# Designs tried in a protein design chat: VH-VL binders against q0atu2. Part 91

Target 1, 119 residues: q0atu2
Amino acid sequence: MLDKKARIRTSREYRNVFEKGKRLSGRFLIIYYVENALDNNRFGFITNKKIGMAVIRNRIKRQLRAIVREYQGQVKNKHDIVLVARAGIGKSSFEGMEKDYIAIMKKAGLFARNANKID
Below, E stands for the ipSAE of ESMFold2; O stands for the ipSAE of OpenDDE; V2 stands for 0.75 times the mean of E and O plus 0.25 times the DockQ between their complexes.

## First folded at step 4 (VH-VL)

Design gj1 (framework fv_recibokibart; at its last look DockQ between E and O 0.05; V2 from the best seeds 0.00; counts 0 for: pae E 14.2 > 2, placed apart)
Fold by ESMFold2, look of step 4:
Structure gj1 (fold): chain C 119 residues (1-119), chain A 121 residues (1-121), chain B 108 residues (1-108)
Amino acid sequence: as target 1 above (119 residues)
Amino acid sequence: QVQLVQSGAEVKKPGASVKVSCKASGYTFTDYYMHWAKQAPGQGLEWIGEINPDYGDTNYNQKFQGRVTMTRDTSISTAYMELSRLRSDDTAVYYCARGKYYLSWDAFDIWGQGTLVTVSS
Amino acid sequence: QIVLTQSPGTLSLSPGERATLSCRASQSVDSSYLHWYQQKPGQAPRLWIYDASSRATGIPDRFSGSGSGTDFTLTISRLEPEDFATYYCQQYESSPYTFGQGTKLEIK
């Protein structure tokens, strides 16, 4: 769904975000984010095997990717952003995940002011 | 740059144990799952199990449960697979392989060169 | 466990021909957990296609993967001499993370 160049692909890239980035938590999600040296954003998605079977983890990742794609045009550029699913996310609705994402991205100051203001 | 280098070939008698090593380099060892697979002569691949090198937790294929032990030494970025009570049908090449992404998606994107274990009486 | 059945076991074709390799799962496998590997004699397997349809780095675009649920395919649109090898599918849907038995693609 997301363009391959907009994906965080290597463990080194993920670890860079975890070690050097800021962390903010919401109800269902945790984000880690750090400025990158690119002209674009990159997104990563993590579901721990403790959340459940692979089919459950993959469904959650698909839903999170869809949410990120929906709002990616509103995200300030030059950031690597990793979304980590919290325990219990498997019982969340798509809308619940979406609301949580919007809230934590707004708190992080990652939505561009003039692209679409978030209340 | 990224490499998995396995220990050399071994010849064992039935009933013995073998411990194969897999040394990782070029990446952060604890960020990826390490998997082990078996390939008997002229046959396909069989997954043996995996270890999370960060915590040391393991998950084994039931077919090998009770005979396989996977460990690691994070100070030297090395994973180990020990197979006990060897039988002639354990004769195979054993591979270590790295899971592709941190904590989630696993495709085996880097493989060791393989270790031939021969069990003969 | 999820059994992956590859067909045909051996596929004999000439360079320039189209190859279609099948992988069928005994239970549904999400496409994000279905992978393909290439292996040549005396060598370790190499990741070829991941997430059912994504080519690994450096893999030529004549290779394409497709499928969902229980039926997956690897297609080579125009065979080159270097493509003759054994191909394995693998699922990471549920433990044990099984491989198919392989399709040997050999020169006719």
Scores: ipSAE 0.000, ipTM 0.545, lowest interface PAE 14.2, mean pLDDT 86
Fold by OpenDDE, look of step 4:
Structure gj1 (fold): chain C 119 residues (1-119), chain A 121 residues (1-121), chain B 108 residues (1-108)
Amino acid sequence: as target 1 above (119 residues)
Amino acid sequence: QVQLVQSGAEVKKPGASVKVSCKASGYTFTDYYMHWAKQAPGQGLEWIGEINPDYGDTNYNQKFQGRVTMTRDTSISTAYMELSRLRSDDTAVYYCARGKYYLSWDAFDIWGQGTLVTVSS
Amino acid sequence: QIVLTQSPGTLSLSPGERATLSCRASQSVDSSYLHWYQQKPGQAPRLWIYDASSRATGIPDRFSGSGSGTDFTLTISRLEPEDFATYYCQQYESSPYTFGQGTKLEIK
């Protein structure tokens, strides 16, 4: 799991990202992102019932956290980023989710263009 | 009908623990943060903490940190607040209340009926 | 933390009169994060005004909220018997979310 310091935890923090952040949509993910006044990035996740049953949602939660953790060091610092899972994500592969994440983060300018999976 | 139904009154000894439940119905449980508030007899409202029912992330008032634990069971749309090492000044009515974070506004628009917790020797 | 101070602590008025309740914040609070609740004895609080000036569903138009920065006000233009209760302001600007100590509006 992501470090507590790297997570958006409060409802107020989520609201701030939704109200002041920019929004970009990918195939399986929507991201909201805004600069913060901290020295680190914080990530939040939204997985509502539209993506499937509890078992599916729990799987998606774990997968998204894994993806974010893996690429955390490649993301520009001082950002609050919320990932919203889209309805189709429940049928996607992990690789598909990962590709979508990378693509949307690059489009947002939060990744370097040459960002790759870390072995 | 949107509502929050809390567990019944509790009587505890000092040093014991109490766990209050709050069952949600009429809405998507995971789409709203669940908050808890304390109201001592004849006193005002005090915010205890909040929990994201989807992920279980919590944010507590520092005043209660170390003694309060908020959890949830999404399968039955129920939130729990456990308070340990009870003291006499923990005697109060405890409320759960929902707050929005993904939708429009985040005021506490739905409240439970309250649970009286009495701590006495 | 942000401290909300309400005044007066108790307000004694008669039906038909105008009531003015104040809520002062220790630091600036955005209007969208200032809310009011009504509570009657033996009942749970009820959302009354949200975003400083928006009435919750079912709240009569004799109630109005105003203010910005550190000073907020709840006004009742003409008191009705059912309006006598305790009113709390609350801020959602930053954690911990805090309430005012309340103003008890009682019948004179």
Scores: ipSAE 0.856, ipTM 0.938, lowest interface PAE 0.6, mean pLDDT 94
ESMFold2 (binder alone), look of step 4: mean pLDDT 93; pTM 0.946

Design gj2 (framework fv_recibokibart; at its last look DockQ between E and O 0.05; V2 from the best seeds 0.00; counts 0 for: pae E 10.8 > 2, placed apart)
Fold by OpenDDE, look of step 4:
Structure gj2 (fold): chain C 119 residues (1-119), chain A 121 residues (1-121), chain B 108 residues (1-108)
Amino acid sequence: as target 1 above (119 residues)
Amino acid sequence: QVQLVQSGAEVKKPGASVKVSCKASGYTFTDYYMHWAKQAPGQGLEWIGEINPDYGDTNYNQKFQGRVTMTRDTSISTAYMELSRLRSDDTAVYYCARGKYYLSWDAFDIWGQGTLVTVSS
Amino acid sequence: QIVLTQSPGTLSLSPGERATLSCRASQSVDSSYLHWYQQKPGQAPRLWIYDASSRATGIPDRFSGSGSGTDFTLTISRLEPEDFATYYCQQWDSSPYTFGQGTKLEIK
């Protein structure tokens, strides 16, 4: 799981990202991102009922956290980023989800073009 | 119908703990933060804290930190607030209320009916 | 924390009169984060005005909210008997989210 410091935790923090942030849509993910006044990035996740039953949502939650954690060091600093899972994500593979994340993060300019899996 | 239904009144002794439940229905439980508020007899409202039902992340009023624990069971759309080391000034009606964080405005638009907690020796 | 101070503490008026309730913040609050609630004895609070000036669903036109910065106002143009209650302002601008101490609107 992501460090507490690296998570968006409050409703006000989420609202700030949704209202002031930029939005980009991928195949399986939508990201909202905005600069913050901190020295670190914070991530939030939205996995609503449209992506599937509780078992599916829980799996997706784990997978998204794993992906974010893996690439955390490659993301430009001082950003709040919310990942919203799209309806089709429940049928996606982990690799497909990961590719989508990398693609939209690069498109957002939050990821280096040569960003690769750390391991 | 969207509603929050809270557990019944509690009578506790000082030093004890109380756990109040709040069952949500009529909406997607994980799409709203659940908040808790305190209202002492004849007094105003005081915000206790909030929980993200989807991930369990909490944010507490510092006034209650160390004594309050908010949890949830998503399988039954129920939020819980536990207050420990009870004292007489904890006597109050406690409310749960849902708060929007995904939509255009944040406000407590749905409230539970309240739970009276009486702390007396 | 942001402290919300409501005035007056008690407002005694008669039906048909105009009511003006004030909510002052200790620091600037974005209007989109300022809300009003109505509460009657023995009942839970009910959302009344949100975003400083938007009426919640089912709230009569005689109610209006205004203000910005540190000064907000709830106005009832012509009081009806059912309007007599306690009104609370509340802010979401920063944690902890705080309420005003309330204004009790009672029948004169």
Scores: ipSAE 0.832, ipTM 0.932, lowest interface PAE 0.6, mean pLDDT 93
Fold by ESMFold2, look of step 4:
Structure gj2 (fold): chain C 119 residues (1-119), chain A 121 residues (1-121), chain B 108 residues (1-108)
Amino acid sequence: as target 1 above (119 residues)
Amino acid sequence: QVQLVQSGAEVKKPGASVKVSCKASGYTFTDYYMHWAKQAPGQGLEWIGEINPDYGDTNYNQKFQGRVTMTRDTSISTAYMELSRLRSDDTAVYYCARGKYYLSWDAFDIWGQGTLVTVSS
Amino acid sequence: QIVLTQSPGTLSLSPGERATLSCRASQSVDSSYLHWYQQKPGQAPRLWIYDASSRATGIPDRFSGSGSGTDFTLTISRLEPEDFATYYCQQWDSSPYTFGQGTKLEIK
């Protein structure tokens, strides 16, 4: 899906985003985001136990990764971004999650005007 | 019929606070962002901020940060904007407005009638 | 923040004439986040054109919007008496969301 360079991989990397980053809530998602020192963006995904069983959490995680991949070309570079699924996201549609992601990323100022799009 | 109905005009002294209400009807209140805007007499429009009525999250224009609080009561489909430490340049009509879709990238398609707040000594 | 500058400030024309209202942004705005509102004295603003060129429900086809990047235009092909009002452009591309100062279209 996302290549290795575009993934937040370690607990330390996640903790840095939570401790140093900004937070913004949508209907189904929360994002935490912070500038990084890289040439690229990195994404992390968190689903907690309150969302449901592991099968449901894994499905949501896959859906969120697909959404991020679809719009990654619009995201301003040099950011670490963690998407946290809110309780109740399991009742949303893929389209609902997608709309929420677009809105929250735009409110955060993370979409670039002239970013290269990757399909 | 989709509409937003605001509370009536208010006259306040400098230093006071005002709380304007905006009651929604004809649509699902929690599906759309609610925005607030200011228009001083003879002047243009200025965005104050927004609230997600489902979760209560807010985003304020920096010019009003620290003086404005936006809240809502979902049981009566009503949004509120409170502005504190009023000064004479807060005299204006205050509007609530709905975002066109339930996500935030859309225009303000429904507006309240406006609430005149007059701040006089 | 993105500053929207409307010109002219006041436009005096007669019914039947063509009107051209300009909105210039201090930096590029995606047209899907550029909107126009009409306001008459004593009334709330009304959504008129959204996404730079789409007419809101019930808006006559004599109104058209166009433009991209930093330059946007609202055109009224043949003015009717009811079209004399103030028009505001507004951007949603970045926070804080901003309005232009308005163009007052008044009867000559």
Scores: ipSAE 0.007, ipTM 0.593, lowest interface PAE 10.8, mean pLDDT 86
ESMFold2 (binder alone), look of step 4: mean pLDDT 92; pTM 0.940

Design gj3 (framework fv_recibokibart; at its last look DockQ between E and O 0.05; V2 from the best seeds 0.00; counts 0 for: pae E 11.2 > 2, placed apart)
Fold by ESMFold2, look of step 4:
Structure gj3 (fold): chain C 119 residues (1-119), chain A 121 residues (1-121), chain B 108 residues (1-108)
Amino acid sequence: as target 1 above (119 residues)
Amino acid sequence: QVQLVQSGAEVKKPGASVKVSCKASGYTFTDYYMHWAKQAPGQGLEWIGEINPDYGDTNYNQKFQGRVTMTRDTSISTAYMELSRLRSDDTAVYYCARGKYYLSFDAFDIWGQGTLVTVSS
Amino acid sequence: QIVLTQSPGTLSLSPGERATLSCRASQSVDSSYLHWYQQKPGQAPRLWIYDASSRATGIPDRFSGSGSGTDFTLTISRLEPEDFATYYCQQYESSPYTFGQGTKLEIK
């Protein structure tokens, strides 16, 4: 489970990432990311109400959180990162989401080999 | 340059149908929802529905369900709205508009110029 | 569905005056789903304020939005001749995504 301080919490924090950050699209995910002034990363998760009912959206968010947690040690620090689920994500497997995340994070240059704090 | 360009004005008889096009340029067409709105002469705006251009999923205002069909052609970055069984109160300007973000934050940041549809005998 | 009621329907003011436009929702709307548009005759609407209080690109700072829950306000601190238009609020909280009926801001 992501630590409370590693979560983007407010609408203003989300808007900052969308307005000032860079955007990259994958097959099932879009990421927005911007450097922050903190000593840690923060992650946000957006699921479209059009993806389905709340139980479906919550399941997708849970899966994405698990993926982010699995790889969080590889992510360069001091970034706010918002993962936006594309409409077709409900047809993806967990493995498909995971591969998409890895590919897009590598493309963004957000994975680092240097040690990062565990979050 | 982000732009939405709609097809020209149409005059139709009651009972006919009309198909309005909306061509997008300057951005990745499949990354944003496309919305349609109606504005009758001298009246306010009414949301008709939306389409996800990537997968073609639609969500219609219940008032228009059964008479409206939204489609798209991703190869030419064009969205379409077809309204069938036209009646006089369908006379209006129809707008397409882009939702600024893929999810939840859909302020309509780019609008087409509008298409006047006139339904008269 | 969520009904947005704008008041007044028509607001007649002179340049230099302060304008206050109200948008009341029939049920609570998260501020991040409440938007304002300006429309002049013969033109498409234009996004003006999003997320209740954020100005769209190029919108002068004499325009400010505020409010939460069911009550939202668009304020123009000092009217310029170019500000006379119709303003619509819109909610994106739940489908159908409704607009208010508009407030026509006209020169006295």
Scores: ipSAE 0.007, ipTM 0.579, lowest interface PAE 11.2, mean pLDDT 86
Fold by OpenDDE, look of step 4:
Order: C-alpha cells, then structure tokens, then sequence
Structure gj3 (fold): chain C 119 residues (1-119), chain A 121 residues (1-121), chain B 108 residues (1-108)
C-alpha cells in the first residue's frame, strides 16, 4: 500500500482534483491531475463496478497501486493524481496496464520521457 | 429506491463499544463516500467521519479519533461505525448519510433513519 | 475547522410571513460547498438547499438560498405550516465538514 501521506483519502480531496484538475484519457486509464500545495504527491484511485466484479476490481486496485508505487519517484512532485480505471481494464495484462500508465503520465508531462522501471 | 437502512437502537454501559450498521440500496455503494453524523438529544448535528467504500480509506473528525472506526462490507453494501470507550455524552442518534465525491454535488442527499445509542450505567 | 454560526437560534413566525435564516462561516466557503438541511422532530435531516442556492428535488420555490464568502442566507418567502422545523447549514469546503448549530423555526 501507498503511504497515507501519498494517498488521496478524503472525498473533498477527490472533488478538488476532479473539479480543478486536468483530464487525460489512456486506453485503460483516465487520469485527473492538479498541483497541490504539499511537498509530496498524492494518488487516488477510482474503480467502479463498470470494470467488473469485486474480484476483478480488487485485482485492479492492487495492480494500480503497485504500478504507482513503482514509478512514484519519477513523477513530478506537488501533484494530486487520480487514476480512474476504464471499462476493459479487467481484461488487460499488468504489463499493458503499466504501459498505459507510463504513456498517459508522459503525455501529461508528469513523467520523464526516459522513465524506466526501477529494479 | 435509494435508501439507507440502519441497525436498531442500542443500550450500552460506559466503557463498552457499539457498532452501528448502515445498509445501502438502490445505488452503487462504492460510488459514494459514506458519512456519519451524531445528534445528541435536543442538540444539533455533528460530523463524525467519512469512509470511501471502495478502498476503505477513512477520514475522522479529530474529536472522535482514537475511538471511532469506520468499516464497510462491499459484498452487502453495508457501512459500519464502531465507537469504543463509550461515555454518557455519547448518548445520541447516529446517522449515516451518502455523500458524493466525483459527481454533481457533495451534499448529503440520502440519510439513514438514525440509530439511537444510549449509554447509561 | 470552519465554524458555522446560524442566527437566530430560534425564529418564531406565523404562516404567511417571510423567514430569513443566516449562516455565517468563520472563513470563506465556496458557494458550491454550502448546503442547507431541514429536520423535523423524530426524523432524519433532509437535504434542502445545495450549492448555496440550488433547491433539492421536491423543494418548493418559496425556498431560496443565497450568499457567498462567509455569509449565507436561507429565505422562505411565505411560510407554510409544514415549513416549521429546524434548519442546519453545512460546509464541505474542508474537513471536518461542520454543521451550523441550527435555527429552529417555530410557529408563533
């Protein structure tokens, strides 16, 4: 799990990102992102029933958290970022999901072009 | 029909714990934060906290931190609020209420019927 | 936290009269995050006005909300017998999402 400090936890925080943030759509993910007044990034996740049954949603949640955790050090700081899982993500491989995340984050200018997986 | 149905009245002794349930129906449980409010007899409303039913993330009023625990069971669209170390001033009607966080507005548009918790020795 | 102070605490009026309820915030609240609820004895609160000035579903047009910044108002143009209740304002600007102490509108 992401550290509490790195998570969007309150409904108001989510609302702020949706209202004031920019939106970009990838193949499996939509991201909303906005600058925050903190010294760290915070991530939020939306996985509604449209993406599948509870088992699928739980898997997707786990996978998205893993991806975000893996690359969090490469993301520009001082941003609130919400990942919205799109329909069909449940049929995606982890690698496909990761690729989509990287692509969309790069497009948003939040991720360095040479960003790579940190082993 | 969208509605929240809460568990029945409780009578507890000081120092005990109480767990109130709130079952949601008529909407997607995980699409709305669930809030809880306290109303002491003859008094106003006090916000206790909120929970994201999808992830279980909680945000509590500092006044209740350390004594309140909010949980949920998504399989039965039910939210729970547990209050521990009960004292007499915890006697109140407790409400669950639906709040929106990524839709049109954030007001509490649906309320449970309330659960009376009486704390007495 | 943001403190909401409602005034008056009790408002005694007769049917047909105009009612004006005030809600003052300790700091600025965006209009989209200020809401009003009605509560009658023995019942749960009911959303009444949202976003400071939008009537919830089924709310008569004799009710209106206005205000911005730190001062908000709920107005009932002509009171009906069923309007006598307690009204609470609430802010969603920041956590904790506090309520006002309420204004009890009672029949004179």
Amino acid sequence: as target 1 above (119 residues)
Amino acid sequence: QVQLVQSGAEVKKPGASVKVSCKASGYTFTDYYMHWAKQAPGQGLEWIGEINPDYGDTNYNQKFQGRVTMTRDTSISTAYMELSRLRSDDTAVYYCARGKYYLSFDAFDIWGQGTLVTVSS
Amino acid sequence: QIVLTQSPGTLSLSPGERATLSCRASQSVDSSYLHWYQQKPGQAPRLWIYDASSRATGIPDRFSGSGSGTDFTLTISRLEPEDFATYYCQQYESSPYTFGQGTKLEIK
Scores: ipSAE 0.813, ipTM 0.929, lowest interface PAE 0.7, mean pLDDT 94
ESMFold2 (binder alone), look of step 4: mean pLDDT 93; pTM 0.948

Design gj4 (framework fv_recibokibart; at its last look DockQ between E and O 0.04; V2 from the best seeds 0.00; counts 0 for: pae E 12.6 > 2, placed apart)
Fold by OpenDDE, look of step 4:
Structure gj4 (fold): chain C 119 residues (1-119), chain A 121 residues (1-121), chain B 108 residues (1-108)
Amino acid sequence: as target 1 above (119 residues)
Amino acid sequence: QVQLVQSGAEVKKPGASVKVSCKASGYTFTDYYMHWAKQAPGQGLEWIGEINPDSGDTNYNQKFQGRVTMTRDTSISTAYMELSRLRSDDTAVYYCARGKYYLSWGAFDIWGQGTLVTVSS
Amino acid sequence: QIVLTQSPGTLSLSPGERATLSCRASQSVDSSYLHWYQQKPGQAPRLWIYDASSRATGIPDRFSGSGSGTDFTLTISRLEPEDFATYYCQQYESSPYTFGQGTKLEIK
């Protein structure tokens, strides 16, 4: 799990991202992102029943957190970012999710254009 | 029908702990933060804290920090609030209430019926 | 934290009269984050006005909310017997999401 400092934790923090943030849709993910007044990035995750059963949702959340952690150092600083899992993500591979994440983050301008998987 | 049903009244001694439950029905449990509020006899409402039922992340009023623990069981759409090291001024009716945090927004639109907790020697 | 101060503490009026309840915030609160609840003895609070001026489902149009910044008002144009209760304002601007101390509207 992400460090508490790196997580959106409160309902008000989520509200701020949804109301003031920009929205961008990928194949498996929708991201909402907005600049924050902190020195670090915070991430939030939204999964709903449309994604699948609790086991699937938990797996997806775990995988998304893993992806976010892996690329955390490549994300522009001072942002609150909420990842919303889209329908069908439960049938995607981890690599597919990762690819989608990278693509959408690059499109949002949150990644450096040369951002790559860290080996 | 959307509703929150809380556990029954509790009588505790000072120093003890109490755990109140709040069972949600009629809506998707994980789509709303669950909030808890305290109301001492004849007094106003006091916000205790909130929990994200999906992630389990909590945010507590500093006044209760260190004594309150909010948890949830998503399998039965139930939220829990545990208050430890009880004292006489913890005597109150405790409410759970839902609050949306995704897409559509509202205030605390659904409330539990309340749980009376009495702390006395 | 944001402190909400309601006034008056008790308001004694008769049916048919106009009621004006005030909620003052210690700092600016966005209108979308100011809400009102009604509570009757022995009952849980009930959402009454949200986003400062929007009536919750089933709330009569004799109730209205207004205000911005630090000053908010709940108005009942013509009191009905069932309107006598305690009203609380609440802010969702920042944590902790505090309530006002309440205004008790009682029958004269």
Scores: ipSAE 0.874, ipTM 0.941, lowest interface PAE 0.5, mean pLDDT 94
Fold by ESMFold2, look of step 4:
Structure gj4 (fold): chain C 119 residues (1-119), chain A 121 residues (1-121), chain B 108 residues (1-108)
Amino acid sequence: as target 1 above (119 residues)
Amino acid sequence: QVQLVQSGAEVKKPGASVKVSCKASGYTFTDYYMHWAKQAPGQGLEWIGEINPDSGDTNYNQKFQGRVTMTRDTSISTAYMELSRLRSDDTAVYYCARGKYYLSWGAFDIWGQGTLVTVSS
Amino acid sequence: QIVLTQSPGTLSLSPGERATLSCRASQSVDSSYLHWYQQKPGQAPRLWIYDASSRATGIPDRFSGSGSGTDFTLTISRLEPEDFATYYCQQYESSPYTFGQGTKLEIK
């Protein structure tokens, strides 16, 4: 679970990332990211109906939040980052989602390739 | 310059094995999946499998399972595909191709020049 | 496995004409996993369109890709002599990752 300060919470905050941010696609995730004017990172999470029923989408969001929490201390600060689950993410394991997150964050220059998990 | 350079043409007898190499240059070898594809003379493309060069994990087309082995040597940025128990219908050009991981998953954005493997009695 | 069926198999046209190449999947394919390649004789394939509609670097804007679900299209608005080649669609939705059989675009 991320604390309140580290969450993208409003429609305006999400819109800013989608309109002004860079986009990178992974196997199961798409990230949008943009520099912010804060001293910290903020994260947002989007699922769509193609993924499945609400219970499945809620499980995916929860898993993605857990992954982000695990690595949040290793993410370069001052970024708003939105994770968008691709329709095929339901075919992935938790470990598959985690590998994809690490890879795409490294490609974005936001995350070290060999970073350890953080409790 | 991003490049994939494959080993030269091979002529083999039925029942033998062939090992094709694919040397990568101009990019970080371990950041991109490597794929292999077959193109028989006058035919279309057939995906053989993929390897994650960082972990060594593979995923093979079931059609080739049990006969194909994909490996890599990260110290020389080289991927390998070995095909065993060769048959005459294995005669084809074999390509390595880099998966476009950074911008799009599964698009093959760089291809090797191809290696002709001829299986003849 | 997902079968990609391209139509027509061969398309004979003249420079200046519009070409429409179809790729139909046996199961739904997310657009982010549908790609197109061009191949000329004696050469390796080249990535042409990725994510169904995004042109690879250096690909002319007369090429456009569209579609979703099971139906995808590659359109060439005004054929140039260099565009005559074989075009393959590819899916990465489900293993084994498959190519269509190709559409050969020939000069009439």
Scores: ipSAE 0.007, ipTM 0.568, lowest interface PAE 12.6, mean pLDDT 86
ESMFold2 (binder alone), look of step 4: mean pLDDT 93; pTM 0.951

